# VHH binders against F-box protein 7 (SKIP32): the designs that were tried, part 2

Target 1, 328 residues: F-box protein 7 (SKIP32), of Arabidopsis thaliana (Mouse-ear cress) (q9xi00)
Amino acid sequence: MTSDALTIPSELESALRLRTVQYFITKRPWLDLYGVHVRPVPPFGSTSRKPHFDPALIHRCLPDELLFEVFARMMPYDLGRASCVCRKWRYTVRNPMFWRNACLKAWQTAGVIENYKILQSKYDGSWRKMWLLRSRVRTDGLYVSRNTYIRAGIAEWKITNPVHIVCYYRYIRFYPSGRFLYKNSSQKLKDVAKYMNFKASKSENLYKGTYTLSMSDDKIEAAVLYPGTRPTVLRIRLRLRGTAIGANNRMDLLSLVTSGVNDEEISSTEEDILGLVEGWEDDETHNPDIPAVSHKRGMTAFVFVPFEEVDESVLNLPPEKMDYYVTG

## First folded at step 9 (VHH; from M3 with S53T)

Design N6
Fold by OpenDDE, fold request of step 14:
Structure N6 (fold): chain B 328 residues (1-328), chain A 123 residues (1-123)
Amino acid sequence: as target 1 above (328 residues)
Amino acid sequence: EVKLVESGGGLVQPGGSLRLSCAASGRTFSSYDMGWYRQTPGKQRDLVADITTGGDTKYGDSVKGRFTISRDNTKNTVYLQMNSLKPEDTAVYYCARGYEEFPDYGWTFYDYWGQGTQVTVSS
């Protein structure tokens, strides 16, 4: 009966040594609530229970009706944050109305009727559940992929075969309408983010496209047109995923296909590029001078960066410091 | 931020020569393709010449045999030697830095541009 001495991994010992770091006792007021019988806060709109005295000044000064109106104007992510403030806010945020509005906006392309069907069939009639569990593209920031490739350099006296690492980024901004902006650039996120809007459509290497999110799968199909003398459509297949439930903060590239498009087709479908390429095979091209190419390089996953985090994002680091960023 | 600064433009007679220079700021010059574009008022910007990191060159049809693009990585500078200039070559010339999003496709995308330098060919 050989007692397999569970070798506590050395990493746990180092974590135990960090216990002696004098936690500056930042006054954590919530710790004072330990062992205190906290009376349940009645949910917002509950008529049945005598209003318990709420010691919070904000609740004394701000009527519940106004609080509700404030929350009604908040973005879903802010509602999530608000739910962490106190019990009253947590219960208030659970109001189905807030989540209904968020859901209907997020999946507006599916239509109201279809959304209600899905709500009932897949999410037990819970808008909040639907919001959390149903895949959706985020619209409060950018999806960014960092890509690198190696190129040959010019031979110099001391270096016969120099190589260079080239870094470029792909930027995607989704809109609930089914439209998206696509940009490729070697510019940093903090610089590009300023121009990732439809008003800036004249910016270099900024393209407009259309996308669909599958109802059954976490798959996105997107298409964008590269304008010019050789009109080329980029067909993008993505898989949406998250590092946490409801995060939707990662996208894997499943397929990148460039295909030629004829001028006549472009003129007829200027606003729906995805519709134009619907049903196309991966090797299909409508311009004999522009072959269809399925790209296998530059397939780095996208990371979502909220607009509020753009300036501080690790994606702004130079290529020499790329090892500090994990895209997966 | 990468800055590109063009120089060498000016007025020249037909048949004359000019040499444009573009100085790039930063340390990444050698890692990117460089190109020259030109634009006339009301028209699209057209490729004049580009040069890869490896030194491969491409020229617009109208300038082939007359213009030569080169680069000096030690000076972070790209050059455009323009010979046998024609009135049709009159334009604002822009330097640009580029990369390949799709290496197999052979497309170079340019995302940094200079302010441009005026070249006027007139008798």
Scores: ipSAE 0.849, ipTM 0.944, lowest interface PAE 0.6, mean pLDDT 86
Fold by ESMFold2, fold request of step 14:
Structure N6 (fold): chain B 328 residues (1-328), chain A 123 residues (1-123)
Amino acid sequence: as target 1 above (328 residues)
Amino acid sequence: EVKLVESGGGLVQPGGSLRLSCAASGRTFSSYDMGWYRQTPGKQRDLVADITTGGDTKYGDSVKGRFTISRDNTKNTVYLQMNSLKPEDTAVYYCARGYEEFPDYGWTFYDYWGQGTQVTVSS
């Protein structure tokens, strides 16, 4: 009986007048994150009383685990602001069990005992401090390296094609288990992100491997196998960094080395490529037909893009609309 | 965004000729390497020919001298002229767009593929 077709504009108009709700609408973190169709429910009231409006209704619609996932992505200053929004957010930010679970998942390869030792020795027993300050790879998005190179043009008929700009990307997704996915592609981030999972079979140029992160120097060692008639291991060495302490949103590409592998190595080790190449020198190859090469081009640093930001990332712009240019 | 559409396949007698075309969408066609691959059921895709942005061509051993790859950047189209066709040339032919992951290393990766066009050579 009532018109649902126009309720959104009316609700938006009312919400814009309320300072607290205007802050939420401006950020729109809840609506964008889950795509939930949220309609505020008016408080129960009599006809002779002023209506009661509860501007914190958004937090009541989210399970605690999802709310914590939002907070786990925030920098320390933003967490301080979030703890001031309402009582529920403050309790969630201060709940050590959520931070403990996040830390034990993020550094699961070290094991529970080692993580407790690190917690006590370096982070004063605070799981929240450990999560925010200890270097970790981000697992809630993709690390993306956008590379370009120039090719000479060709002449056909009386037309000169002087130069061409080629754009391609390296995509990395880390998992807390120590596994990772690597993809190189000329396809844009928004088109690739949906295929960056272990369930995406038959995706072109998608490779699986393992990695390690060194706590002492923030270096990442990773490796994948390029299969085929000329099987080749790609060894990737990175240094994790950030635009701010705890951001973990950048990686420098220190080294890209391709080396030949022999057929016995392939058959014996498909899941632990990094273990297979442990101790190899940069010029080492185990197939003389495939020499070891330390590549010098295509080495642009990685930028982290959270999954919820993939569609609007500047990394989706075509090369002719970029504000900057890198030769690759 | 980028789409590759092959055309020109069909049935032809041994010794005959066909010209395959691949129309590419997108404003950056001229920036990328293009190739033709073919696939017989139960086998992997085999390189037939490719052509770099600079016009350098490469051919599979079984088609060298009989097939010619070319590109027209003004029409966003790559062609495969297939002469002296043999029954072993029967396959689905795929157009592909590629790039070099390691520039100037010579290893082209193809990440856009057409739907394929059937070429059948029989009497």
Scores: ipSAE 0.508, ipTM 0.775, lowest interface PAE 1.8, mean pLDDT 76
Fold by ESMFold2, look of step 9:
Structure N6 (fold): chain B 328 residues (1-328), chain A 123 residues (1-123)
Amino acid sequence: as target 1 above (328 residues)
Amino acid sequence: EVKLVESGGGLVQPGGSLRLSCAASGRTFSSYDMGWYRQTPGKQRDLVADITTGGDTKYGDSVKGRFTISRDNTKNTVYLQMNSLKPEDTAVYYCARGYEEFPDYGWTFYDYWGQGTQVTVSS
């Protein structure tokens, strides 16, 4: 007898999270400890007539659900400091059920059985260690590749050939389901971010596709379809990395290939474009009028920007002030 | 912020001429490709003409020899001179600003559009 491996459906993942939240709400273990051992302390003086802001006090007052979402976004150093704020935060940081739910959602396409095998073999049975150390795409923002090229302008008799810097971007948003959004645009991050969702019917050059992440080498395989009378698949290979352990905030663009697809392939594939092109060589095309091209430029590494930072990101700067350094 | 505003549309008899203008706001107009597209009811936008930053032009087959695109980077304006107009040229004409996603291969994508100007060719 054997239990067939099943992936966690999104509904089951939601149910697991709801049961975890209900457990903490009904037992109220942090409220009991909080009421006994935590008192607000004014910054100075025995009497304060001003409302004071204490960042630690705000953190103690958050509902358990929001507190977990904050912790799930922290790097390991910051999470260690959060454990020192109060007993409620310390218990939440150490609760394996929250980390289990986060992990099963983040790696939902691998399935529950495979995730447990990886947990035991590589992370010593610790869901928290797995969350912090195992590579995962970030889904709480956009990966942005800023690209420039130089184009000769209209020359005039008295001016040496004027040159123009053209700036355009590749935008990627990943979803835990294995779907992603791709957009190319000359519009800046702050102007694009609100349209990077599946509800955005007005966004020009917004494409939907599927992706996979390989744990063995942190490679991402992704593909989108450029529709039209001569449909073209864009195959994207990336390598996930970070500026620090667990950051997952950078991607190198390994290859970018366009190839033709035929009408039978289009009619048979709506959401699994990556499955359609699995095993294709880089020079493979299924429409000889649309040759395969391995593109050599426009390959700048992606930088992750959380949604709450899109308006203030340095990636909104004009090309003259462009960030030429992407830390590793 | 880039804004494109078309002007110069209207009603013209067959065989007549119109000149469309598209004023662009924002920095770096001269750095991007510009184009004119048209759309008839119930159909997708079709390329009428485009012009690169270097002045290279491309035209749709049905308008070659009759239409001329030009740009004035000093005034941030692109023009479409339309001569020998036919009833089939009746459409809403859109100005667009573009860039090349694949810079060595000339694949132009447009991500800024005007609201359009109506051109009607009728007796």
Scores: ipSAE 0.539, ipTM 0.807, lowest interface PAE 1.7, mean pLDDT 76
Fold by ESMFold2, fold request of step 14:
Structure N6 (fold): chain B 328 residues (1-328), chain A 123 residues (1-123)
Amino acid sequence: as target 1 above (328 residues)
Amino acid sequence: EVKLVESGGGLVQPGGSLRLSCAASGRTFSSYDMGWYRQTPGKQRDLVADITTGGDTKYGDSVKGRFTISRDNTKNTVYLQMNSLKPEDTAVYYCARGYEEFPDYGWTFYDYWGQGTQVTVSS
């Protein structure tokens, strides 16, 4: 059985969101949610009201794993509200085994022993606190950087000095294993997302590599190889950010360095491109025909897009309908 | 969806000429770089020629002086005029559309490809 069989159905996700938002309707939703569940309940078996019937069918029909998937997407504010909805939701949100499994999957490269040490030393033994507060890359979607530049065009009969805007994207998908995918393309997010997996062997400009995330400063180190007759390593340095605490939905692009690598180094290094370039300085190249370059353009910050939002993302809009970081 | 369709391939005697065409769909043809690549069985695609949005051209060393790339933005078409053909020019020729990942350094990446047209140079 594959993990793809455990994904939440799209129709059910919509229903869960609608029911969840209904319960979080006020400025002080915690008190309103708690008040709903502290009202007097009629005696069991009374025909005057259905005292034990939960009118939301979704609470009754979900396996615990699906309900946890809803909670794992929530920020701390929303989890507090969700824990007040009903006894089943409260027990699920407070069940340390679900949070433990999520944490051990998310930080699997550190191993179980190290994760327990971090849990005790920094998160007071709470797997839930660790999930919500410890920096992690999102692995349920793509990080997308939209970049533009302007080119003079060829003169045509109607216009003598045409100017064209060129738009291209950097796409990153992280995996909990420490592997990642990088793609640069002029193709839009909705057209690229289906190829951002390790099974897409025929996708143009799709590169694989490994990454690390530093817990102390939220820096990500990553590298991929551009193969061919002039092999070139692309070193990518990022800083993980969020629009809110725990969101992890932004990344600043700190540096983008290309360097030459010789064929003997590639042959000796199986698949760990980041390990190959460990300790390299930014001006270092191992092929003098390919000088090291620290690139200064195409450095737009990354925005995270969950897979379920790919088709509707504003990042699919043409450049003339997007903000170029111009806001009101 | 961008689609590139090559035409004009065929069998030609050594020393002959052939003109390839590549028709592109969509309104954004003029905004992107275009190129021709060729591939013999079992080998990587090799650059034949490319042409930027501004009309700057670049040629592979083995075809300089014999091949000419051009583009017509009103017809969404790029052309490859191939003169003085040699048996070594035998390959499948692919049209490609690209952009520069690093705009100041001219590093063009191609993310759309045609299905290819066969060119055979033989007696």
Scores: ipSAE 0.508, ipTM 0.789, lowest interface PAE 1.8, mean pLDDT 76

Design N6
Fold by OpenDDE, look of step 10:
Structure N6 (fold): chain B 328 residues (1-328), chain A 123 residues (1-123)
Amino acid sequence: as target 1 above (328 residues)
Amino acid sequence: EVKLVESGGGLVQPGGSLRLSCAASGRTFSSYDMGWYRQTPGKQRDLVADITTGGDTKYGDSVKGRFTISRDNTKNTVYLQMNSLKPEDTAVYYCARGYEEFPDYGWTFYDYWGQGTQVTVSS
């Protein structure tokens, strides 16, 4: 009675080895501090033979299909946050579709074809990689620069002339279309943010402009028109940078030039102010009454503030509490 | 929120005088430039006069020699003394608080405005 040792075919061993669900244990040191252990979740696409019971009520109540639909409607930065919630969400967020849509929207001015070329050539076909590594202006908030200057006060009976610190802000809201809103104001961020949209036509000191972001050196060329009886173009050169990869949350101000524009030129180019000043020298003006001026003051860097953080931003503090404010 | 409240407007005969006042709320009045603008229906708002934190004044060409802007920091108030009024001075006058975006250039921007006071010069 020859005990036919069932030779488990070597193919089954390889399949069993492939089924070793490498549980990526993402160590969450902060949870360890609280004595909370996160159970390892099998990677997305791994066939676990054991039904993984997710104890989270939200996962029991929310089908994966609906979760996907929710994420599909989220902004990229929110997707990033969502990825920090749990492993399931992290893996769901990695779906290339979410990042494709985000990338195509962010760099829409380059066109779809060009974006695909760049995707393949520079980012190995990974939309997520492209999103993280390719420079882009953020559109989910405002870039804000805080500027201060000293003004002399009125000398009353005091021997020493009082001086005043004046604080003002520059606000920029970018749009993927190549348009942006520019506002200068002494008003606080929380007050200004409410009106930084194209529909807010009645807001004072809100100007429309056009910008371009260089693909090679992270430089932004921008121009806005100060309307009035003496129309003046403000040409802005910026350098986009970030405190972290993919953050794009800082802009250095490289150049500010004001130049006069003639009325005829304005009437013809209301929609492309940057195009109007293309090729202009820094000292060039098209209005003899308005000299071209390269400004050297008020050149503080911009800090990005997401709309969701506008109310809590340190930029809302009075100047006396921000004496040591560093833009980073 | 900074509020500006104008007063002193009204009807006056040609050659008459008015004194406008603008009271500003808040503690930062002395740190900002103050200005008076005027606007007629269908026209742009024009600078009448402005005064810096240091007391330097600028006037529109049409009002030079006739109008005087002054400020009292203790009262958080800016004044516009208008003398030798003309029918052409008829407008809504607005008080504004301003600052210089380009301190090296001397361009003052105004971002707080009053509701305005009507000045009518008529015989």
Scores: ipSAE 0.791, ipTM 0.918, lowest interface PAE 0.7, mean pLDDT 85
Fold by ESMFold2, last read:
Structure N6 (fold): chain B 328 residues (1-328), chain A 123 residues (1-123)
Amino acid sequence: as target 1 above (328 residues)
Amino acid sequence: EVKLVESGGGLVQPGGSLRLSCAASGRTFSSYDMGWYRQTPGKQRDLVADITTGGDTKYGDSVKGRFTISRDNTKNTVYLQMNSLKPEDTAVYYCARGYEEFPDYGWTFYDYWGQGTQVTVSS
């Protein structure tokens, strides 16, 4: 520390303590965004390649694009605090170009014309209002469903009627392109999160698929393929919701349906699995050896965990510490 | 933190017997399904046998009547007794721990695997 260290305003000190800001400053995740794709794509907020090294002024060093990435992850309360910090932060929070770019990326499948119509009709021409209030899947973390069930144990032990509690998880990662990843596993969130990407070559039970979000009722239609000699499609229906307006941090699991697919369908529709099953009834199968099943158990709602919160999430606790008692 | 360690593999003559063991570390062994898979070079892993927490067993068609899976929850160990071995049984045998993604549907998904133990059946 120098003898001329700047005095930090109270509002800036409070904003720098926010976990989102600490994650971006400490982990520097913008340096890793480039490696997600086979060929480089300039992502929002990460185009700078030559970092500013001015550690004494770290609160002012972030390029506008990276500063916006921090703000886009904040809830309105935190944005209100951030807009009071300094002129640069107020400029970024108020800049409609940054909010427009975020919206067009988040709802890219609808296209520019349709997004403009929605902007004018429902959000008073405000891209910021649209970003904060319009339902969207979160793509900056994982949706996690923790499921348990009870199984009978082996009676030849000294216990006359033993029972066991089994715990497993469903993990979903959405991408703005309409693709998503699905994983079922008994492994904990912190052990799984680093492998939830399209480049993971050794991850067991990791499946790739496509999804859509309906604006009218917040329903998500999604599908993945279970590959192998008996190929099976899993159709997933969800309803997006949140603990607060605009949080988008919960999903109800409305249905899980498994159905058989034939070999010609697999070879012709590898990247659009949801399009393949469009219009299928819940009891429909295209392989009579694999009947359609609507599953009734393992339907616990999903909780969203941002990537910056993965290591500290309560979902990493072992079952006996989190749910140490399970009654019938 | 869950680790599965196989042992008991080796060389055996056709018609002979081996007993494989799989020691599990970590908690809640008794709460999960256990299985044995085998893999020959260049092929996918094949189910050999599995056993549920309740003791129900399933076997691959090629090993029915010759192999027996069992578990001892007090020792956190799964066994595979392999009798009447054939040269076609030559493979790396893997222990696995699993669960049912769709409870009561009968599909066990395995997401913990051992390093494998070699079984060679040759004269």
Scores: ipSAE 0.521, ipTM 0.799, lowest interface PAE 1.8, mean pLDDT 77
Fold by OpenDDE, fold request of step 14:
Structure N6 (fold): chain B 328 residues (1-328), chain A 123 residues (1-123)
Amino acid sequence: as target 1 above (328 residues)
Amino acid sequence: EVKLVESGGGLVQPGGSLRLSCAASGRTFSSYDMGWYRQTPGKQRDLVADITTGGDTKYGDSVKGRFTISRDNTKNTVYLQMNSLKPEDTAVYYCARGYEEFPDYGWTFYDYWGQGTQVTVSS
């Protein structure tokens, strides 16, 4: 029974050592620049052995070391955009270090060791490949669903059976930590986005929850607590998908269940609502006054909107201008 | 952005009456539920009354039979007629616009609120 001692990659040992050393070593980020050079990419087809002089002013004015540092601070999506600027930038963006940091941050809940195992076993040791192919919730914006329902109106004069279409939105902001913010509102995306943060104290109908993303089937389990005199847990099941590979810009709503929770349970699990409801059946409730309800209405898919696009999003249009094809 | 503006609050003697009004801005007044809440310092905001788009009304237990909520869609206004006022009714009264996230569940969420109007019942 040869215990296949999983050889911890040397990089992991270095990362683990760095955590222990963080308390003793004055962070000198400039030391990381030692020996870092961005090699110019010769033009395609150039037979000249002469060092290619890059005529771009930006490369003349910006040292390679600083360029590297700029890229190191960019978000992965911005790195992607940067790769389209020129050959030099494209080459620079391929540095595994940028993608390593992005990956470890994005999947931090799995732990460093597990991420390295997955990297080696499923993604051939390529951080960039893992970033592109491994499912993840996006954290650079909001997932938004627009929902409508019909309500009866008040009969007035000649109109005997008026009906009204009511529009409301669901907003989700994910964090890499496994926490998320949930908001329901009739307010527009551009107005809500400003308050979708954990520091927002004055936002109505903003709830905190926890979520998990499955590694196997792209399903998200999430739970939030509706506080008050009748504490109610909302259990959310989602399927993460994308309009393109790696986009992760759509979520299908699979299940919405509200259940009662008792006060004792709330006090013990203030930060892990999902853990509280783990293993609960869909019809399970822990408050006899609050039945478990599986909701079948308001199950529209979520669309991801980056923060940069919040103001221009079609989701800000009034219901009369709604295009269901665009939001689906 | 929808604005709600309350009016009609003030000082009244026990047994007296007040009529609160809430004017809503915008064109979608008739499509939303409207409610009145009240809050005293240091306490939770409590439902006083709500009215659906269909005209169905719900009242808090403490005000049932004394208060009446109504709406005029032509004026984009919701009203709260308060009769037989008691000292316990002293609070800031807030108008709110609401909707149902779960239409089958009957839970109304409110996301637009007025600034409130003070009602004081005192001899």
Scores: ipSAE 0.849, ipTM 0.943, lowest interface PAE 0.6, mean pLDDT 85
Fold by ESMFold2, fold request of step 14:
Structure N6 (fold): chain B 328 residues (1-328), chain A 123 residues (1-123)
Amino acid sequence: as target 1 above (328 residues)
Amino acid sequence: EVKLVESGGGLVQPGGSLRLSCAASGRTFSSYDMGWYRQTPGKQRDLVADITTGGDTKYGDSVKGRFTISRDNTKNTVYLQMNSLKPEDTAVYYCARGYEEFPDYGWTFYDYWGQGTQVTVSS
C-alpha cells in the first residue's frame, strides 16, 4: 500500500518529459477536483531520487481522451515507441475510433461525407494516416509572427535623430469550426495567450473572423474586420507548412490587404467577414475614403507555439536576443 | 510590464485650460507612439491626439487648434495641453501607448492604457 510505485520504462520517461504531457497533467483542473495529484520526475543524476511520478498513477489519472491527446501530438517515430509501452497504450494508438473522432473534429467544416471520400481516395481508409499526413491548422496553441521596424526618434539635446526599434507580434488562434482569432500587439506571447479566446471579446485589438484551408495548395484565406468610423477589412493569405511532415507548425504570410467596406455590408454580414469579401480583387474597396492597400512590411512567417510552451517560448525573449535565434 | 499613470485632470470653467500628464514605466518608452483618448459614459473611447516617436502629431477634429500633444522621452512622459475648454470636452481622458501594425501607413494601434483621469468643464 505504501509501496505502490513502479519502475518507469525508458519510453514512458521520454513521453513524460514531453511538454504536452506535462501541460495536460498540470493544467487539467478536473484532476484537482477529483483530488488526484501528479508531480514532475526528479532531475537525472540524483543518486537519492525520490520519484515524483508513479506510472501506475498516471495510467489511472488519464482518461482515454487525455491519453489520446498526448498521442495525437507525437511524431510517427515516438508514436511507434508509445505503442510498445503497454497494452492500454497499444490499443489506444491502434484504435481507429479515436483517430476517426480527431479527424472529423479537425476537418468538421467539410462534413462527414466529404471526409469519408477523402479518407478512401487519399489515405487508404486509415484515419490514423489521415490525421498524421493531411494538412491541418493546429488548434492547440497560437501561431505567432514577430515583427520589427525602425523609427526615427525625437532628437535629444546631446543625441540628434536617434533611431528606435519597435517590436510587435501577430497572434492567430484557429478553431476547428472555421473561426479564428487575430490579435496584433506589442505585448509578449506569455502576456497575451490568456486573452486568445472568444470569452475575451473586450480585449484590445482582438478580432474574430473565419478562415478556409485549401487542400490543393495549403493556402489559408482569412479575414477580420477593423471597426470604427471607417470600417476596414483585413484580408490575410497564408501558406501552411511545417518543419517536418505533419507538423503544421509554420505559416508563410503571403499577403495582407486592407480595404474599405460600406455600412450596408458591415451591418448584414459582420459574423462572416470572409464570405463578405469572397471574390474581391486585391485593389478593390467599397469605400472610396479607404483605399485598398497591399501591405509589404510586417510579413514575417508564423511559428506555432503549443499552449503548454507559451511561458518558456523563445518568442518571449527581448528583441536583442531574438534577432539571432528566430527563424521565419 | 508597461504602466501608464495619468494626472492633471480636474474641474475647470469653460474657456479655461488644463495640462494632462502621463508618466510611463517600462524599458522602451522612446520606441513607441503615445496618444490620448477620451470617453463619455456609454460610448467608446475617442481619439483626442497622438504623437509618434519622431514627433509627428495627429488630432481629432473637435480638438484641433485647441489641444497640443507633446512628449519628453527623457522623463518618459507625454503631455496634453488643453486650451479653450468646452463643456463637450468633459470626459475621462486615457493615456495610451501604441505602434503601427502597418509601418508608415499612419495607423496606430494602442495596446497599453492608463486608468484615466477625469476632466470636467462646467460653470
Scores: ipSAE 0.526, ipTM 0.787, lowest interface PAE 1.7, mean pLDDT 77

